# Ledger of designs, part 486: VHH binders against q9y6x5

Target 1, 379 residues: q9y6x5
Amino acid sequence: LPPKLLLVSFDGFRADYLKNYEFPHLQNFIKEGVLVEHVKNVFITKTFPNHYSIVTGLYEESHGIVANSMYDAVTKKHFSDSNDKDPFWWNEAVPIWVTNQLQENRSSAAAMWPGTDVPIHDTISSYFMNYNSSVSFEERLNNITMWLNNSNPPVTFATLYWEEPDASGHKYGPEDKENMSRVLKKIDDLIGDLVQRLKMLGLWENLNVIITSDHGMTQCSQDRLINLDSCIDHSYYTLIDLSPVAAILPKINRTEVYNKLKNCSPHMNVYLKEDIPNRFYYQHNDRIQPIILVADEGWTIVLNESSQKLGDHGYDNSLPSMHPFLAAHGPAFHKGYKHSTINIVDIYPMMCHILGLKPHPNNGTFGHTKCLLVDQWCI
Short names: E, the ipSAE of ESMFold2; O, the ipSAE of OpenDDE; V2, 0.75 times the mean of E and O plus 0.25 times the DockQ between their complexes.

## First folded at step 24 (VHH)

Design un16 (framework vhh_8dlx_2; at its last look DockQ between E and O 0.89; V2 from the best seeds 0.83)
Fold by OpenDDE, look of step 24:
Structure un16 (fold): chain B 379 residues (1-379), chain A 121 residues (1-121)
Amino acid sequence: as target 1 above (379 residues)
Amino acid sequence: EVQLVESGGGVVQPGRSLRLSCAASGFTFSRYAMHWVRQAPGKGLEWIGNIYEDDEIYYNPSLKSLVTISRDDSTNTLYLQMNSLRAEDTAIYYCARHIWGEARTSKFDYWGKGTLVTVSS
């Protein structure tokens, strides 16, 4: 039987939640599979960029989804969550579901994973759901498992996406133990539902399942605000993205804009595009604006307003608070193995290996995940 | 205080046109992208479209032929022109202010109270 893989993302599941909260269903999942405790994600640590990195193995500068909000100066197009269905934004890379879909006797399925409801390189998953936040996890799960079980050609790769605990993290902040406990319990219950559904359908033993996330969450406060309007007049620039990484498109001389912003706050680094630190791999794309502002952890960039968020993400990808986890179960994976860390781009070559796909050029290192796989040597 | 106030709703017959307005106050309107969304009875929120600061406009493909979004920065007003209204267009219509950098969660930071549009013969 051809290998099958289900990739599941719980948005904004910070890695250390596993240490600080109880997850009986997820722990059982891990016990019978593998755990990577920390996954170093890509900069910026936002939803669309990191989800696309998972399925392409590329840094943001390479796959072209460089933020949740983007602007292309040449075409004058805008990208946001509301208008994300233009292939123009996604076609700088080939996600794994497209690669899989183009193989003989294989098909892909998707339940609301970023980019899956868009034809990329003129290819869309055979089965997919248009994004709708009102659709329950149960309905998404039912669809994805039905497709995995009954499709012809068979679905060999599937994605499943859920918005929590990210939404709640933003609302309550990650340090709110009372509310986050409730939220995380629900997540664990959903994992239980997933496992139960797979068992009921007879898929559990033969399906490879990866449960991961795109980023973590850090605590924010009204006492940690950076007001850009205090530093520069709004007529001098267009804001393309705001917090915690602001993208600035100058309307006047770039140097003048830079000089007005460079000392705006001791808790914010200001970079000309060419001076962005190499470690971010966030320079070589036209969609990256001429100036970016990077707030320190827990600081929020605002436009002369308060922030309603008690938690946020998008910060430096070296921060532990920004890191998700990865758990996996199935024929391809060991049982009861724990690994300390991988890079988020390493997931792609691993998935390609599991599915027997030739990977496109990517930034991942297959060697980082060998210890997770039963068919590989782990030294 | 940021305030968004929708107006122009009411009862209309099928096939008719209606223009909704959203009056914005409490912030620099011209700096923000604005959205229209609607909620039909018993259904979830549906995104209609948005207009950016530079007047670029995006529509829900399902509604593109039926709606036109515009803005007047001099009066801090957002507009939604709806043509050839159908019964299924019955909903509460909301204008909302764009928030940068969000995905799949809070797409908007401020909403109006909405205006009811009822399409019935």
Scores: ipSAE 0.864, ipTM 0.937, lowest interface PAE 0.6, mean pLDDT 96
Fold by ESMFold2, look of step 24:
Structure un16 (fold): chain B 379 residues (1-379), chain A 121 residues (1-121)
Amino acid sequence: as target 1 above (379 residues)
Amino acid sequence: EVQLVESGGGVVQPGRSLRLSCAASGFTFSRYAMHWVRQAPGKGLEWIGNIYEDDEIYYNPSLKSLVTISRDDSTNTLYLQMNSLRAEDTAIYYCARHIWGEARTSKFDYWGKGTLVTVSS
């Protein structure tokens, strides 16, 4: 009888792909459930930060995963996708799978959601896959459904992560209609397979399923490059992250580094940490470097080289191109309901409500999502 | 323009040590983290480890006791020292250039052609 939830992310799924491409399987999913057309994600609009925001309900400054590339000057620790497993980076927050499995008679399962193969607060997901990009969606789904059906204590919260359409969005750009149509068709087929598998295993009617994403994608071009080396000698700073939000650790006086960068390009905003706009909620963490550079939409910061990417993300979270969607189906959700927008941090308190968990302190607002839920009074 | 060239591979006896080199050109080597990756016959890619521009090193935990990574910025060269080689260490060994801010699928923008290490037994 305990309520169960499967959280699924298709990385880099821009909200307006839904209107610009055909998704017969996803549209059937939405028809019998709910759709949030635009999810306003957190700045910076990168993969690890936004996946952690979904499962903690926190802004990046509060959960500590402030970028895909980070550096701690005191310990000299580096964070990247290749070396992301040190709990040091993750321990500033408690993700929902930890809270869930520490409740009596509950466990959690994970197929490659960022952080689920890390012992956060000495607690790793009860069942998990170590990250390996070579593992097919079908194998990830098979493990998740096996754990949902066969575990003691029962798995009540599960996650599933897939790398597309993000990988193809970077490679081709979101405006490459031919290649993106092919990629998105495959994604829709995977959603069809997910629903079919859940039905065949008897899970579909009593499992709550959220399908969402972390960010969108914008078109890049060789005509929109910001050459950082033309503005500042690389010996004056340590580069922690490059594009589209560069993280700059000065090796000389910070003001001198700022002054060399301020007029580098009209298509780049240069912020001292204390001057980062308050609406970003991106200031109060030691992992945020003393200077950040924020490129305009579609612009790429480079080190005197051409860019290999035709699409990118990480830009200002007010940009519609950076926004994903959210769809959901299950006994907790209305049928055939459409909602215009929520904040990505609102997903966490909604998930806690569905699972009957007490949320940790967070930045989400339950009221923003209550109209999606059958057990709530909605004005 | 960016080039990475591995060398030092060959046939070695089990239990021996071997040092691989990666010569880098076409970019400012000293500002990049660099990686070693290998691919055994019929298997997927296996990350061995990396070394950052500040000489901080991270290893695949399963290989940590068997390998040592180093760099020489004056010669633009990355090194992999392998000890107590086993038949299962037979693979093509690649060096690869780090890319900032990537997550998940592709982590490297430039790869070498690889150097074959064969451990006979």
Scores: ipSAE 0.768, ipTM 0.904, lowest interface PAE 1.0, mean pLDDT 94
ESMFold2 (binder alone), look of step 24: mean pLDDT 82; pTM 0.825

Design un17 (framework vhh_8dlx_2; at its last look DockQ between E and O 0.90; V2 from the best seeds 0.82)
Fold by OpenDDE, look of step 24:
Structure un17 (fold): chain B 379 residues (1-379), chain A 121 residues (1-121)
Amino acid sequence: as target 1 above (379 residues)
Amino acid sequence: EVQLVESGGGVVQPGRSLRLSCAASGFTFSRYAMHWVRQAPGKGLEWIGSIYEDDETYYNPSLKSLVTISRDDSTNTLYLQMNSLRAEDTAIYYCARHIWGEARTSKFDYWGKGTLVTVSS
């Protein structure tokens, strides 16, 4: 039987939640599989960019999804959650479900993973759900598992996406133990439902399952705001993205805009595009604006307004608060093995290996995940 | 205080056209992309379309042929032109202000109270 892989993302599941909260279902999942405690994600640490990095193995500058909000100055197109259906934004890379879908006797399925409801390189998953936040996890799970079980050609790669605990993290902040405990318990219950469903269908022993996330969450406060309007008149630039990484498109001389912003706050770094630190791998794409502002951890960039968020993400990808985890179970994975850290781009070559796919050129290192796999030597 | 107020709703017959307005106040309207969304009875929120600061528009593919979004920055007003209305277009229509950098959740930071459109023969 061809290998099968289900990739599951719980948006905004911060890695250290595993240490600070109880997850009986997830812990059982881990006990019978593997855990990577920390996954270093890509900069910026946002939903669309990181989810696309997981399935392409590329840094954001390479796959072209450089933010949740983007602007292309040449075509004058805008990208956001509401208008993410144009293949123009996604075609700078080839995600794994497309690679898989193009193989003989294989098909892909997707439940609301970013980019899966868009034809990329003229290919769309054989089975997919249009994004709809109102659709329950149960319904998404039921569709995914049905497709995994009954499809012809067989579904060999599937992805499942859920919006929590990100939404709640934004609302309550990650330091709200009472509310976050409730939210995280629900997540654990959903994992329980997933496992139970797979067992009931007889898929559990033969299906490889990866449970991961795209980013963490840091605590924000009304006392930690950076007001751009106090530093520069709004007529001098167009805002393409705001917080915690602002993308600035100058309407006047770039240098003048830079000079007005460079000392705006001691808690914000201002970069010309060519001066963005190399470690971010966030420079070599036309969709990155001429000036970016990077707020310090826990600081929020605003436009002369208050922020309603008590938690946020998108900060420096070296911050532990921004890091998700990865757990996996199935024939390809060891049982009871824990690993400290990998890069989020390392997931792609691993998944390709599991599925027997030739990976496209990517930034991942297969060697980083060898210890997770039963067919590999771990030194 | 940021305020969005929708108007222009009412009862209309099938096949007719209707133009909704959204009056914005409490912020620099011209700096923000704006959205229209609707909620039909017993259904979830449906995104209709958006217009950005540079007047670039985007529409729900299912509704594109039936709607046009425009804005007047001089009067801080957002518009939704709907043509060839059907019974299934019955819903509360909301205007909402764009929030940068969000995905999947919290797409908008401010909403109007909505205006009811009823399409009935």
Scores: ipSAE 0.818, ipTM 0.917, lowest interface PAE 0.6, mean pLDDT 96
Fold by ESMFold2, look of step 24:
Structure un17 (fold): chain B 379 residues (1-379), chain A 121 residues (1-121)
Amino acid sequence: as target 1 above (379 residues)
Amino acid sequence: EVQLVESGGGVVQPGRSLRLSCAASGFTFSRYAMHWVRQAPGKGLEWIGSIYEDDETYYNPSLKSLVTISRDDSTNTLYLQMNSLRAEDTAIYYCARHIWGEARTSKFDYWGKGTLVTVSS
């Protein structure tokens, strides 16, 4: 009887793909629900940080997942896609599935959302799949719907993650209409399958479904490379993250490293940690390195090598190319309503409201999402 | 030209040990984390473990008691020591170069061609 919510992410789904490509199934979903045309995500505009921001309502400096590649000098711990399950990294926040399943008569289910296979605060999602990219969307969906229908205590919050269009966006670039049209048609078919499966199982009318993404994608080029090795000897620093936001741990005096980098390229901003713009909310965490390099949109930081990427993300979160969308359908949401923008951190307090959960302290503003919800006064 | 060349594969008896090597060239080996990955016949890729530039190691939990990764930056060589080999350890073993900042889509930018290890009586 409690309200149920399924949160779905299609990684790297740039907001304007909706205008530039055909999505008959997604457009039907939107027509009977709500659309937020642009979601302003958090800096840096990378996968792990933004997925954790969605489920915690926190800026990266506050939840501690500050990049896809991190290093902690005190413990000598490394974080990467291959090595992401140490709770040490995730424990600076409490994600919504933990809060949800700790309530009486509730559980949470997860199909590969970042962090859901980690025991965060000694609590792992009640039902989950260990991350494995070879598992089909259909299998992920089958597990999620089985858990939504058959679990005791009942699953009231579920997540589903899919790697596209991010993988193809990196490979082809967002401007490759031929290849991206093929990729995005496959994704629209998956959305059609999702809706059809929920209808066939009797879930569609009473399940709230959010379809969103973590970031967009911008076009890259071999003509837009920043070669760090031309500016600084590699022995002077440890590289924690490379592009488009490089994280630099000096091995020599920090000021010397900064001075070698500050004029490296007019297409890159070089920041001492204390000088990172306040609007990024990206300063107050020990995992943020002493120097960061922020490439201009479409520029790639390299180590005296060419780049194979034709698309990338991670850039300034004010860039429309970095913004995903959000669509939602279900009893909590209006029908046929379009909203221009929210902040990605606003999704968390909205989800808590739908589920009847008390949100932890966060950076989201519930008022930004009120107009999406049938039980709220918009004005 | 980045090159990774595995060696040391072959046929071994169950219960024996084997050390694989990966010779690296064309890049500054000492600045990169490096990985071992394997693919058993008819199976997907399985990550074995990683070693970072500071010699910190991480292992697939299912293999942790059986393997040790090391590196020698003076010879640009990555090593995989495997102990108590079993038939299910039959696979092509690859070394792979770390890529920073990737998640969920691609973990490695360069791979060796692999070395076959066959564990049989």
Scores: ipSAE 0.775, ipTM 0.905, lowest interface PAE 0.9, mean pLDDT 94
ESMFold2 (binder alone), look of step 24: mean pLDDT 82; pTM 0.823

Design un18 (framework vhh_8dlx_2; at its last look DockQ between E and O 0.87; V2 from the best seeds 0.80)
Fold by OpenDDE, look of step 24:
Structure un18 (fold): chain B 379 residues (1-379), chain A 121 residues (1-121)
Amino acid sequence: as target 1 above (379 residues)
Amino acid sequence: EVQLVESGGGVVQPGRSLRLSCAASGFTFSRYAMHWVRQAPGKGLEWIGDIYEDDETYYNPSLKSLVTISRDDSTNTLYLQMNSLRAEDTAIYYCARHIWGEARTSKFDYWGKGTLVTVSS
């Protein structure tokens, strides 16, 4: 039987939630599979960029989704969650579902994973749901499992996306144990539903399932705000993205804008595009603006206003609070194996291996995930 | 205090046009992208479209032919022109202020109270 893979993302599931909260269903999933405790994601640590990195194996500068909010100065186009349907933004890379679907006797399915409701390189998944936050997890799960079970040609790769615990993390902050406990319990229950559904359909033993996330969450506070309006007049620049990594498009001389911002806060680093640290792999794309501002962990950049968020993400990708986890189960994976860390871009070559796909050039290292796989040597 | 106030709603016959307005106050309107959304009875929120600071507009593909969004920064007003209205366009219409960098959730930080549009013969 051709290998099948379901990739599931719970948005904003910080890695250390596994240590601080109880997850009976997820722990059972892990017990019968593998766990990577920390996944180092890509900078910036936001939803669209990291989800696209998972399925392309590329840093943000390479796949072109460099933020949740983007602007292209040449075409004058804007990108946001509301207007993410233009292939222009996605076509700088080839996601795995496209690669998979272009193979003979294979098809792809998607339930609201970023980019899956857009034709990329003139290819869209054979089965997909348009993004709609009002659609329940159950409905998404039912559709994705139906497609995995009954499609012709068979669905061999599928994605499933859920907005929690990210939304709640923003609302309550990750340090709110009472509310986050409730939220995370619901997530665990959803994982239980997923496993149960797969078992009921007879898919559990033959389907490879990866459960992961795109980023973590850090605690924010009204006492940790950086007000840009106190440093520079708004008429001197256009804001493309705000917090915790602001993207600045100068309306006046770039150097003047930089000089006004460079000492704005001791809790914010200001970079000209060419001076962005190499470790971020966040420089070589025209969609990265001339100036970026990077707030320290837990600090929020604002425009002379308060922030309603008690949690946020997007910070330095070396911060543990920004890191998600990865768990997996299925014929391709060991049972009862735990691994400390991988890079998020390493997931792509692993998935390609599992599915027997030739990977596009990518930034991942297959060697980092060999120990997770039963058909590989682990030294 | 940030405030958004929608107006222009009412009862209209099918095939007619309607123009909604959103009056913004309490912030520098010209530096924010703005959105229109609607909620029909018994349905979830539906995104209609947005307009950015540079007047670039984006629309829900299902509604693109029927709506036009514009803004007047001198009066801090957002507009939604709707043409060829149908019964299915009956909904509460909201204007909302854009928030940068969010995805899937919390895309807007401020909403109006909405204005009801009823399309009926």
Scores: ipSAE 0.802, ipTM 0.911, lowest interface PAE 0.7, mean pLDDT 96
Fold by ESMFold2, look of step 24:
Structure un18 (fold): chain B 379 residues (1-379), chain A 121 residues (1-121)
Amino acid sequence: as target 1 above (379 residues)
Amino acid sequence: EVQLVESGGGVVQPGRSLRLSCAASGFTFSRYAMHWVRQAPGKGLEWIGDIYEDDETYYNPSLKSLVTISRDDSTNTLYLQMNSLRAEDTAIYYCARHIWGEARTSKFDYWGKGTLVTVSS
């Protein structure tokens, strides 16, 4: 009987929420499984890039989803949340659900994980939901559990995505204790519902479950704005992405655009593509624009307007505020083990190991996750 | 302040064509991607399509053969051309401004009030 894995993401779940708020259901899940307290994600610390890094084990420059907003000058193609289904964008990598369902007698199922409703390498998840934010967590869970329990060939890998606490983190900011307590309580209740549903359907004992996230959230303020229009005329460049990492496509000489921007704010780093710090692994893809602007934590790049966001993410991936957590439970995992940190790209080779899949070339290190697994020797 | 004002709605016979307009003000229209969205009576929002600053357009596949989105940056105006209108095209039609870099969360920061299109005999 092949091992089964459910991968769950709660978008924007900052690692230190676990310490600062109450999660009775998630803490029970952790107590009976494993916790990685901080997952170092990939730069830029945005939703589509990090979700694809989890399922490919690749840095953004290697898998090609380098931001939530992208532009390809050769084909004139645009990528955004409203226009994310062209396989062109996704085909630079092979996500784990494609590899999984191409094995004999295996299927994959998906409830709205980014990319699972796209035919990547002419292969779409065997069972999937088209993205629709109005679909409740209960309906997503119901579909996933029905597919896990009733499909032929059997579903051995499933994903489930939920938009919170990211949406509320943007709206209220992570420092709004009253509103974030309410939001995080609801999320803990959903985790409780998840566990109870798996138990009631007879799935809990033999299903491996990973609960993780793509990034955290930092507090923003109207006192921390970088007005880009004050530094450069909008006619000198095309804006591909804005904040906190702006992607700048020059319309005039690139050096002239750089020089107009380099002293725009002491709270923003301006990089020519070749000068982007090597530790970001964010240089070697044509979708990364010639100039990027990286705001300091909590600063917002704006176009001569106020900002409506009280929380944001996308900043330097060394920042603890950008880091999610990972918790896992199931036959593959130890019980009651806490681990300090892994890289988000390490999740992919671990998942491949659990599923008995040969990983594609990737940036993860299986050795970083061995201590989580019962079948591996670890001190 | 950002403003988006739709116009051109009304009662239209089946099989006819209609062009909706969206007048934009309070921002540099030419640098933003813009969207059309509709809501039929008793139904949820349905994305129609968008147009980027370079005039590249993307459409809901179910509507792609029936609609054309265009823009005129000199007049800060977004257009929706609808052809061969059917009863199911009866809806309130909204113009919306795109937010850069958002995913799975707030997709538009400003909306118009909408313009009603009624397709009936």
Scores: ipSAE 0.753, ipTM 0.898, lowest interface PAE 1.1, mean pLDDT 94
ESMFold2 (binder alone), look of step 24: mean pLDDT 82; pTM 0.820

